VH-VL binders against Large ribosomal subunit protein bL20c (rpl20). Designs and how they scored, part 5

Target 1, 123 residues: Large ribosomal subunit protein bL20c (rpl20), of Euglena gracilis (p07133)
Amino acid sequence: TRIKNNGISKKKRKRKISKMKGWVGGHSKLFRTGNQQLMKARHYAFYDRKKKKNLNKTLWITRINGGLKYYLTINEKYNIFVSFLRKTKTYVNKKLLSEINVRDSKSFSHLSKPIMKSTGINL

## First folded at step 7 (VH-VL)

Design s42 (from b3 with light chain Y90W; framework fv_temelimab)
Fold by ESMFold2-Fast, scan of step 7:
Structure s42 (fold): chain C 123 residues (1-123), chain A 119 residues (1-119), chain B 106 residues (1-106)
Amino acid sequence: as target 1 above (123 residues)
Amino acid sequence: QVQLVQSGAEVKKPGSSVKVSCKASGYTFTSYEMHWVRQAPGQGLEWIGAIDPETGGTAYNQKFKGRATITADKSTSTAYMELSSLRSEDTAVYYCAREGLYDYWFDPWGQGTLVTVSS
Amino acid sequence: QIQLTQSPSSLSASVGDRVTITCSASSSISYMYWYQQKPGKAPKAWIYDASELQSGVPSRFSGSGSGTDYTLTISSLQPEDFATYYCQQWDSLPLTFGGGTKVEIK
């Protein structure tokens, strides 16, 4: 696997979250906005923009937790994948991202499947 | 498709409570935080609070000082916002809104629930 | 609490005009978002991370800014752009919105 570990240390995240009054009980995905996360999001956005220049829009079928069927464009599929990477804090090697053909459903599904399975989405 | 469907309009008396529901579909309910925002007639948007359906953790705007209670029911994929001790100033359209795919913004939004507080 | 000030509060412009609305934060922020709201409807996510357009938003829209000052620009106003636009920060609790800018066609 070429997927890298979460780049945000739990100790740094715990200290930052503790400074934000208003939260009661349990960890929230709402507070995952550290500098490293912003840098990664900007990198993904840059990569996505370069890929979009030459991509044709295609529709894909996916199932979400509960068995519902959805039709997604290739860009929507990629955006969902990127969102799940950010929510799970799993970062992907820049070279791997640049080598993925986003229009190739097999390559995308193979890479995204473990992450989306953990969040209840079937591709 | 991802969709948020809210309960219907309500008319309440001052001092009572209202509980608005927001039923989610088309995604894994526990994977996204649900927020509540209100808008008084002809006015701007005001954030009420949020819940993480996975953990039950909540955050509130202190302006509502214990009057607002946000809950979620995983079995029905439904979020709730209850506002107590209603006064005329609470007349507003109440929206539920999910955190977005691009993290930390609101997308999608429910259609809104008009709550009118009148004597 | 971070306060967001939008200007102007309202404007009237002709089809084809360039429209710029601004959002000023009381402190430096890293996460600014814009929403479009049409009468009787829920707001729609419009611009994220200050400058990135949501899928389906026409290319005549653009966003810019950093720190405390942000702008939303419409390069050539169309009738369907009649709406109120809101900025929103996601840096700290409570989450806050600007007061809104109402854009009307002359």
Scores: ipSAE 0.051, ipTM 0.549, lowest interface PAE 4.9, mean pLDDT 72

Design s43 (from b3 with light chain S30Y; framework fv_temelimab)
Fold by ESMFold2-Fast, scan of step 7:
Structure s43 (fold): chain C 123 residues (1-123), chain A 119 residues (1-119), chain B 106 residues (1-106)
Amino acid sequence: as target 1 above (123 residues)
Amino acid sequence: QVQLVQSGAEVKKPGSSVKVSCKASGYTFTSYEMHWVRQAPGQGLEWIGAIDPETGGTAYNQKFKGRATITADKSTSTAYMELSSLRSEDTAVYYCAREGLYDYWFDPWGQGTLVTVSS
Amino acid sequence: QIQLTQSPSSLSASVGDRVTITCSASSSIYYMYWYQQKPGKAPKAWIYDASELQSGVPSRFSGSGSGTDYTLTISSLQPEDFATYYCQQYDSLPLTFGGGTKVEIK
């Protein structure tokens, strides 16, 4: 089967090696979770160039993490959302996700805003 | 595009040290951990250690602890791995590799630097 | 440390054959990855989270497993699949790789 509930049967440990037992380093400054996700989503776009399907919509974000300004595509915002779901091991029916029109920015905003708001991202 | 470019091949004598560089481009250098992995001729992959370029924090495989020193220069987006007290067994291709975007694997990898230790 | 044991260490198979290689961990893990390495080249990220294919990896490849036992399968071996495959865990330090499985096409 292709559907799997990872939230119950498969636990994830600390994601970053710097947080694993055996890492050496004092207290470090932390990026906001939202800011790090935005950076990752922007870089993800470089690896998925050949799957663009002519989607070139761009969106503007006013302030992230103390005044930084970013331009994001609709595709990049979707990638942030998908990455966040994966990171939290939230069980989401793949069939349900496939019903979302990724090219419809209003539908995407409605679905992802509660999650992004909880991480401190204002989109 | 994301690239990791390493310094050129080195030939060293036993007891000396070598310092390999890894120049990163195409992403925010301080946002991703940089790892070092080696591979002796005809052998498998062996993790040496890693650095968090933002903090300078490091982690090492106990086998290399005390001989390997990993550093990063944020101003040039370059990571370094220095290995001291070289032995013939240290002859290997040394790779730098970045932590992945959405998962922990290593992607991308540098092209590798051959270090030959011979007397 | 977590030890990863791959088997076989090498194999020869004909084009079109099904090839399966295994990776066994000394303790239960959750972060298992596979890499493909061709002679003279750096490894390529191939399979993540035990079963998910990296973009560009042919669909004839698949991964499966949980806990301590993991497998990589090639359903119909092709000439370009000549390579050494390595498993890797990212569950705890030190990070470790399996010994590798060299796949040669007859």
Scores: ipSAE 0.012, ipTM 0.545, lowest interface PAE 8.8, mean pLDDT 71

Design s44 (from b3 with heavy chain E54S, light chain S30D; framework fv_temelimab)
Fold by ESMFold2-Fast, scan of step 7:
Structure s44 (fold): chain C 123 residues (1-123), chain A 119 residues (1-119), chain B 106 residues (1-106)
Amino acid sequence: as target 1 above (123 residues)
Amino acid sequence: QVQLVQSGAEVKKPGSSVKVSCKASGYTFTSYEMHWVRQAPGQGLEWIGAIDPSTGGTAYNQKFKGRATITADKSTSTAYMELSSLRSEDTAVYYCAREGLYDYWFDPWGQGTLVTVSS
Amino acid sequence: QIQLTQSPSSLSASVGDRVTITCSASSSIDYMYWYQQKPGKAPKAWIYDASELQSGVPSRFSGSGSGTDYTLTISSLQPEDFATYYCQQYDSLPLTFGGGTKVEIK
C-alpha cells in the first residue's frame, strides 16, 4: 500500500533546498544544493559509539543441493584464510597478501581451497 | 560504464600507516565527491570522510582524530585514503564510494580493500 | 552526531512473510537512505528519499517515514532478500549509518 507520509516528507524537503556552502577547503558541487547541514556542520568529537551496535559476525548457514554450506563475508573468509596460513607456516609474504584483491574470486578461491576442503567452510 | 577499482589487500603492523587507492573510470572524476567508508569484520558501516576532487576540499569523521588523510589525483582519476597510527581495531574492509547524481547517498561503491592490522 | 538505531538487529522469517525494519534517528532528518548488503559484497543503494526505489529494486520493497522514524518493508519475503539492510542519514557531519538489520530466511 502507498505510504502517505512519504509525499509529505518529499514536499517539505524540497522547500528547504539551499545552495552549497563550505566543507574544509571549499566545495563547488551544485548537485547537492540541499546539503547545508553537512557544509555548515562542525566536526563532532565522538570517538566511541555510545550504544553498542556490534554485529559480531555475518555468518550464514545455507542448505544447498541437500548439503550444508557456510556463507561468510569476504572479510571473514580472508581473516580465516590469513590466520590459517600463519599457523600452517605456509610461505605467503606480505607483498603477496597485499597484492591479492580480496574481491578477486579466482585468486582468493584458488588459494583458499585447501582450507575449504579440510573445514567444510565455503571460503 | 562507471567503475571504482581499489588497491589490493594489506597486512600491517600496529603503529604503521596504510594508503588505499581508488581508481575511477567512466565519468568525470572532478564532478563527484569521493567518500570512504569502512566495515570491521562482522560489524556495520562507518563513514571516514570525503573529498571534492575539483577543489581538494575535505570532510572527516572526528573519530579518526586526524589519523585519516584523503587525497585525490586528477591526472590519474584516483582517490586515496591514508590511515596512520594503525591499531588492531582498524582491521576492516575499506570502501571508496562516489556521491550519487542528485542523491545524497553512495553509488557506485568500490569492491573494498581488506586491511589487517596484526603482528 | 546523529545516531541511527535500527530494530531489530536481526530477524528470521519465512518466504512470503511481511518483514518490517525500522530506523530511528536521534534528531529529525530530511532524507533517509537504505542499502542492501549481501555477504562478501559492497553495499547496494536500495531506497533513497525515504520511499523511492533504486532502479532494479523489486516492487515488494517499500520505504516510509519522516522526521525521526523510518521504515523499510518487504511485503513478501523472497530467498534473494537474505541480506543486511542499513539506513543512512546525509543531513549532518559525520555521516552515519544504522547498526544494520540482518534478515535471515527461516
Scores: ipSAE 0.022, ipTM 0.523, lowest interface PAE 5.0, mean pLDDT 71

Design s46 (from b3 with light chain Y31W; framework fv_temelimab)
Fold by ESMFold2-Fast, scan of step 7:
Structure s46 (fold): chain C 123 residues (1-123), chain A 119 residues (1-119), chain B 106 residues (1-106)
Amino acid sequence: as target 1 above (123 residues)
Amino acid sequence: QVQLVQSGAEVKKPGSSVKVSCKASGYTFTSYEMHWVRQAPGQGLEWIGAIDPETGGTAYNQKFKGRATITADKSTSTAYMELSSLRSEDTAVYYCAREGLYDYWFDPWGQGTLVTVSS
Amino acid sequence: QIQLTQSPSSLSASVGDRVTITCSASSSISWMYWYQQKPGKAPKAWIYDASELQSGVPSRFSGSGSGTDYTLTISSLQPEDFATYYCQQYDSLPLTFGGGTKVEIK
């Protein structure tokens, strides 16, 4: 109670300019964040495949709602997860994040799945 | 690679209009807001407005309301900013900039388009 | 509108100097960002959420602040740091930038 927990500060973040007062017209849904992460994953997967003879990272399949599949490295998967936390301001204890080993895909998947599933992406 | 490429420099007369284009590539065009920012010679950065390419929704700085019109063409992944009733004070470099991936700042930016208004 | 006032508007400094620039907002904000701009180039995203460095930004840079007062500090100025720095709020419309601080060679 008196000791400050080591966690991510809970701020009320305005997600996008389209959610601010003064915006006129429609705005994006939660799935828009998922679409952009998918685009980034697609780009990195293509680059990595083209440039590397032998991959020093494990390739992962990312499934999205609708059956599309993309191959990701562990680091790309982690970056996408962290981006989701930043853009959606999902509150996650920094201690929990520090316990995720980017080379321990099991730990990462277990922690990220609830968030990714809610946006229509299954890692 | 994610890239924003703007149209070339323009010289316009007072009272005319200019339309600057910003062609996006390397990402899903409709997934990020596109912003327009200008910078007069020797001056700071000034936000003009933004558009959501998916919905066509917009926001404008009141200073430019009625003169600036921001549009987007999904078929060509191109955003446009048109500024009418040009004055000498509108001489500036005009930038398009995308909403950032990792945070809500501007990243990446286009290379800029110099618009010179002179008689 | 939220007005951002940067101080100083310009400064002259030598390599190795500690440089501090400030950004003061007319009302409390939660989202402050900094950009670095070199002549003839578009601005570069530099510091996000007041204190977090963009990937590739040297550790000699730091940001701090909350509410209405924010600072960008360079602990030991290097030749590649001579540029103009802008603060920006992403709290409310219209989005606004500070007037910029030009860091020049003595």
Scores: ipSAE 0.070, ipTM 0.574, lowest interface PAE 5.9, mean pLDDT 74

Design s47 (from b3 with light chain I29V S30N; framework fv_temelimab)
Fold by ESMFold2-Fast, scan of step 7:
Structure s47 (fold): chain C 123 residues (1-123), chain A 119 residues (1-119), chain B 106 residues (1-106)
Amino acid sequence: as target 1 above (123 residues)
Amino acid sequence: QVQLVQSGAEVKKPGSSVKVSCKASGYTFTSYEMHWVRQAPGQGLEWIGAIDPETGGTAYNQKFKGRATITADKSTSTAYMELSSLRSEDTAVYYCAREGLYDYWFDPWGQGTLVTVSS
Amino acid sequence: QIQLTQSPSSLSASVGDRVTITCSASSSVNYMYWYQQKPGKAPKAWIYDASELQSGVPSRFSGSGSGTDYTLTISSLQPEDFATYYCQQYDSLPLTFGGGTKVEIK
């Protein structure tokens, strides 16, 4: 993943070694790939400076949105969402978030939609 | 927390084989590629190959011409590198290293295993 | 294979000095990585994406470059910085490292 790349238009996406010429055998599972990208994004986001943080948050959001759709559990989506809101300094009602049924994708989507729409993120 | 622990030093005769182990802990073993890198005394770093522990897929540096075999055991979270037909020039410290959280580099590294090939 | 050439192979410097190490690739690389290695120890991830410092790396370190030419700079050398530094490409197989630059105390 290239979440650290602030010059996204000028640089190519990094690829896993399993996609390089010379790799023999199976490729990484999609679910594993999503989790790795998320972990990289979360680690990176914790240590950015203000100016770089704004650009990196945009890339981080883009990568996470794609991963969440296919690769992440409801609990992981919830944790990412809460971490993202904290990072962007977006206020969210604590009681609203605590009422979510973390094992129910439909419930999470329903409760988070108004907030996601206002922040421009698609989880 | 994330740690790679390698097996101890080995002394081998020319023509024999050596198998170095790398025990992973503190992360999901199957989620990251494991790489092997060697360093001859006083020399630089040389990439040997890599394995995806989930699929068993591998890649090797052609310099090792089928002499190197990298394997992984999911049940013990342990990766192995076996090098056969040993020569004196294979004397080196052998490292395992995990693909990193940033852009596919190596982080963390094992402590290294010295393999000495002598008669 | 992409060959990485580091210069100088070694240098002697005093505490407080500015040190610059270069890494030249035989073909264009999208990103370059740097490792610090101290005697008897495994290498440590140091700089990623040419210019980004690994967590815990002092701000006196910086990296720059693109394409085939990359540099690592230490603005004010400290005693703990005496080590060998290696560049690495992660664009194509086989993965390759530079020959290393040993930074020694004067």
Scores: ipSAE 0.029, ipTM 0.558, lowest interface PAE 6.9, mean pLDDT 72

Design s48 (from b3 with heavy chain E54S, light chain S51D; framework fv_temelimab)
Fold by ESMFold2-Fast, scan of step 7:
Structure s48 (fold): chain C 123 residues (1-123), chain A 119 residues (1-119), chain B 106 residues (1-106)
Amino acid sequence: as target 1 above (123 residues)
Amino acid sequence: QVQLVQSGAEVKKPGSSVKVSCKASGYTFTSYEMHWVRQAPGQGLEWIGAIDPSTGGTAYNQKFKGRATITADKSTSTAYMELSSLRSEDTAVYYCAREGLYDYWFDPWGQGTLVTVSS
Amino acid sequence: QIQLTQSPSSLSASVGDRVTITCSASSSISYMYWYQQKPGKAPKAWIYDADELQSGVPSRFSGSGSGTDYTLTISSLQPEDFATYYCQQYDSLPLTFGGGTKVEIK
């Protein structure tokens, strides 16, 4: 799977930039802000889909809005968190999220808790 | 409404040159590489070369180097591919294709321009 | 130059059949890309990074592979899948495509 091989994706990007010889004149891949942002968005979208596929489908109990209990899958917790980040337009947090092992619900909850506090959502 | 619209079909004599245009719309023209690919009748796809419209930098398949010239006009968001010293073997549909939104693949593609070389 | 060899060059299968197309590279590559081309039309981006489906591609399609060997699979062939499929590498210049696999429905 690509998620289990995130190092390969980084190697591929380095390979494309440093090893793709044959360009004459300027080649701005390294400095293309638009392309870099889109590559990051693509990476996160791809990572999100793969994370959903790899998540345990076990039901979990969580609290939303003042302590109300809901039964959410790990996937649903992840979707709530990602939706929140998307609405706030926070690219750095999306990158951090893509590096989190979402199968480890403790680590995910610990990292996401401060960000979600203002909405009353507890993952 | 991201689109690549190519110029119309052409019939050329051996030894002449052809220049195909590719008009881009619906995105920032200078943010993506433009590539050229050809396909002879009943055959597969063959990469000709590419241009980075932001810098004018180019890359060519060695097979076409010296005969193919790829250029871009930022003011009209149009890429061009000129192929000189045409031979009957150059009869093909010529496509322009943009670098993909998410990675180094081709999306979208132009509709294609048929170039026929005959005496 | 990295050469891509596709097999088979053509195949005929019935609706509902599982179809597998292979693409072998002459050198190890990081990721493979696949295109679907219908007669008289430009190719369409179909599968990227070996195993990711382009938006709008039916879930019956899948891709897999690493290194030099890659595959495109159709789990249950449908009439609209009649097309030629091409693999492509973007690891080094010149960019290259496989010879294509023509999928015909019986």
Scores: ipSAE 0.039, ipTM 0.549, lowest interface PAE 6.9, mean pLDDT 72

Design s49 (from b3 with heavy chain E54S, light chain Q54E; framework fv_temelimab)
Fold by ESMFold2-Fast, scan of step 7:
Structure s49 (fold): chain C 123 residues (1-123), chain A 119 residues (1-119), chain B 106 residues (1-106)
Amino acid sequence: as target 1 above (123 residues)
Amino acid sequence: QVQLVQSGAEVKKPGSSVKVSCKASGYTFTSYEMHWVRQAPGQGLEWIGAIDPSTGGTAYNQKFKGRATITADKSTSTAYMELSSLRSEDTAVYYCAREGLYDYWFDPWGQGTLVTVSS
Amino acid sequence: QIQLTQSPSSLSASVGDRVTITCSASSSISYMYWYQQKPGKAPKAWIYDASELESGVPSRFSGSGSGTDYTLTISSLQPEDFATYYCQQYDSLPLTFGGGTKVEIK
């Protein structure tokens, strides 16, 4: 396979509504806005199945996790985890997923940790 | 879990105003846009507007400019949509909906608030 | 504003049938989404970024399209698929939805 994901995720990247014509009022803080946009771009690039080294995959996951660190709830971590499993075509027992209590970070970590460790994810 | 809980049904007379609330829980309220969408009986979905709770900035569908006012209270994690000068055609279920985790869709949605305008 | 036209506005089909619904935009768009709404309930995010299924959506659903023409297909209709499906664009303000396609199952 020769194909690279040159800007595929970028052309699908959504703008903040504050960047659209018709917005009125204050803009989000530059640092937070920049981090959110970068995280979103990296998230979507990451979920495109490309042949990457484990190191590259780990760096992308670490960066998006770092960018989301203060804005991610347990529910959002669960959604990212499930989305990742779908994108990577990783089979997960439906019973395990149904047993995750998204309000309980210990429950989520306990049930997902073996799978995340094998795939190199740290959510 | 992430949840949006809206205020209860309202019955209003023509010419009055209504203010619907949407209380958010389970996430950082100021990190996501809150949108308002309505659906008249037997009709489709219509976007009213949105607010960025971190800045108070807003955007409105031109059809509702001057009548709709969207606000947010950070201390209670609650968004509001007020619609004035009500007419019978404003009878609808009003939904609040958060921008999705990656700004790609509306998820989650509130349960909806039925506003009936009758004379 | 970008207008979204869905066809058909309603359809009735048998369990096991292949069903296709179409959403046509008045101008080229990059961000098309589909929602499923059952009677008396809020819409549910169903398909995002034209072709990606939301978590929990059965694999019999698929989305495709680019530019101005998009489709949602159900490969083998099931009773629980009774619902109205809406397309939505997130390219420009005002945000707009299609008129909806009501799927009725015998």
Scores: ipSAE 0.015, ipTM 0.563, lowest interface PAE 6.8, mean pLDDT 72

Design s50 (from b3 with light chain S55Y; framework fv_temelimab)
Fold by ESMFold2-Fast, scan of step 7:
Structure s50 (fold): chain C 123 residues (1-123), chain A 119 residues (1-119), chain B 106 residues (1-106)
Amino acid sequence: as target 1 above (123 residues)
Amino acid sequence: QVQLVQSGAEVKKPGSSVKVSCKASGYTFTSYEMHWVRQAPGQGLEWIGAIDPETGGTAYNQKFKGRATITADKSTSTAYMELSSLRSEDTAVYYCAREGLYDYWFDPWGQGTLVTVSS
Amino acid sequence: QIQLTQSPSSLSASVGDRVTITCSASSSISYMYWYQQKPGKAPKAWIYDASELQYGVPSRFSGSGSGTDYTLTISSLQPEDFATYYCQQYDSLPLTFGGGTKVEIK
């Protein structure tokens, strides 16, 4: 079994963060019940299918960040310059930016190496 | 189904402010607390604060009190975190994360927003 | 505030090894959680309420502890377990995390 449920004998009443000292303002009344457990099962069954889609988007972001991070280890001022360049290109697909970084690494750079290591994927 | 999508990377000068957005979908926005956590490059996780979108109630880590402002827009199911008086030490990936459905933990998390503060 | 200290900050182990990560709280707590974070990605909820595995987490993972001392154990390390693991308390404000333990596979 993947799930080890020994919490039945040690069930605790959970506190909402809104009831902790330091909270300011009102609080909601959401509960952890059988209905919420069922909804969680439904949500995470569905969420797992969507997770592959989210992982693809994370990969694009990681490739872009990995490429930037590689160059940032050389000079922090370069980061500002690259970021400003990206901002002036208002309509740029993140996947396209990721592909550009990968292509650059195929020249004489090691840009793809940090990206591959940060994503854990062999490109 | 449940997704948290954050705004894009920002580059800011010291002394300025940044406002990061987190758009929620796939659940009832007002039923779950939204939290903000940051992670400086190569470092650990640091809790900034939280909001209850139903009531507008908030809580802040004292370290960020007076500089961080967390808000929520029910009509767009979007949470915001604004951090003012930025310093170089504020360079980090900022995450939004929802209160867990089953237990009191953070699940799911947004993809993160890199905020770089430098002159 | 409750401070969480993780040990070790980093470790290297071979596939198949048993790995133990410790999280110590500055005061007794009731609500300890663990997250797995892989490079470039957001953390994933991994272990809740000290010992309960999140749906989909492999059974080789386990958590234990009470009071101030908590542990996360991997009984037989696999390549996909390369990650940084963070403990977190949800007992009192401000919410706090441990410093993280980076697990590297030899």
Scores: ipSAE 0.073, ipTM 0.561, lowest interface PAE 5.8, mean pLDDT 71

Design s51 (from b3 with heavy chain E54S, light chain S55E; framework fv_temelimab)
Fold by ESMFold2-Fast, scan of step 7:
Structure s51 (fold): chain C 123 residues (1-123), chain A 119 residues (1-119), chain B 106 residues (1-106)
Amino acid sequence: as target 1 above (123 residues)
Amino acid sequence: QVQLVQSGAEVKKPGSSVKVSCKASGYTFTSYEMHWVRQAPGQGLEWIGAIDPSTGGTAYNQKFKGRATITADKSTSTAYMELSSLRSEDTAVYYCAREGLYDYWFDPWGQGTLVTVSS
Amino acid sequence: QIQLTQSPSSLSASVGDRVTITCSASSSISYMYWYQQKPGKAPKAWIYDASELQEGVPSRFSGSGSGTDYTLTISSLQPEDFATYYCQQYDSLPLTFGGGTKVEIK
């Protein structure tokens, strides 16, 4: 089997390309190792699980085209906004929007207001 | 979900410049080097250069030094590769690719941007 | 500059065949990688650190080698394996790839 070879490989020190001859400018202060890579994976998994936890739910009344009113949860309002950004070919980090929406509803409103207003959606 | 999304195809005249973008998501943008690789139709892979987004430090293949400029915008998690003085032999699919999470290879790759140089 | 020479440049094989692709470096290296590329698609990370399979890569694939000579082997070729395979070194700048080996249907 190759189990022993895999164990040995994980103990090898790896280096970043930024430390190779021919790199110009700033060099990374981090040294990449098997343990550090594992810690990065664990960090991402932990962070993603936290991000997937339920957002606070609040009922919203939204006017969409022609004055129609809909009752939406916070998650539904957020999803509509993200979908709109994608339709306008605007790509934005969902994690950034999630953080703003959960902790600062005013910031979310101010961020989305110009975009929503351009499509006749009232927040 | 780690993803790299590149800008759309471009058609350029000889002597002009092209700037291709690569939008990163799903990871800490400044923790990984971003590389650029091209592939001419029916040909192999050729490394252009790389950037460390945390410092702005760069490395270039000598073949492209002076013509290629790689930059990164931390606020938008976007890397750019600009190639100047375009020639017909610069017609290729240009890929951005991140250094790997578990090793130093390229993983993931962007979907590629076709740049066609013709008169 | 470390030059990587892949052999053969192309090969024709049938489903079930054992396929061997080699990559020779002009200088001894420690970090060799393999990518699989299908027509119209970006390359996929396939084998890292000469012999370790990327998650999701079928066990019929294997990599071996050290120093200047490296090999990718497919023990029993399947229809989804028809692709071009590239080796890459990550020892020194500029980073370089082999010329590729196209595995085609016989």
Scores: ipSAE 0.103, ipTM 0.581, lowest interface PAE 5.0, mean pLDDT 73

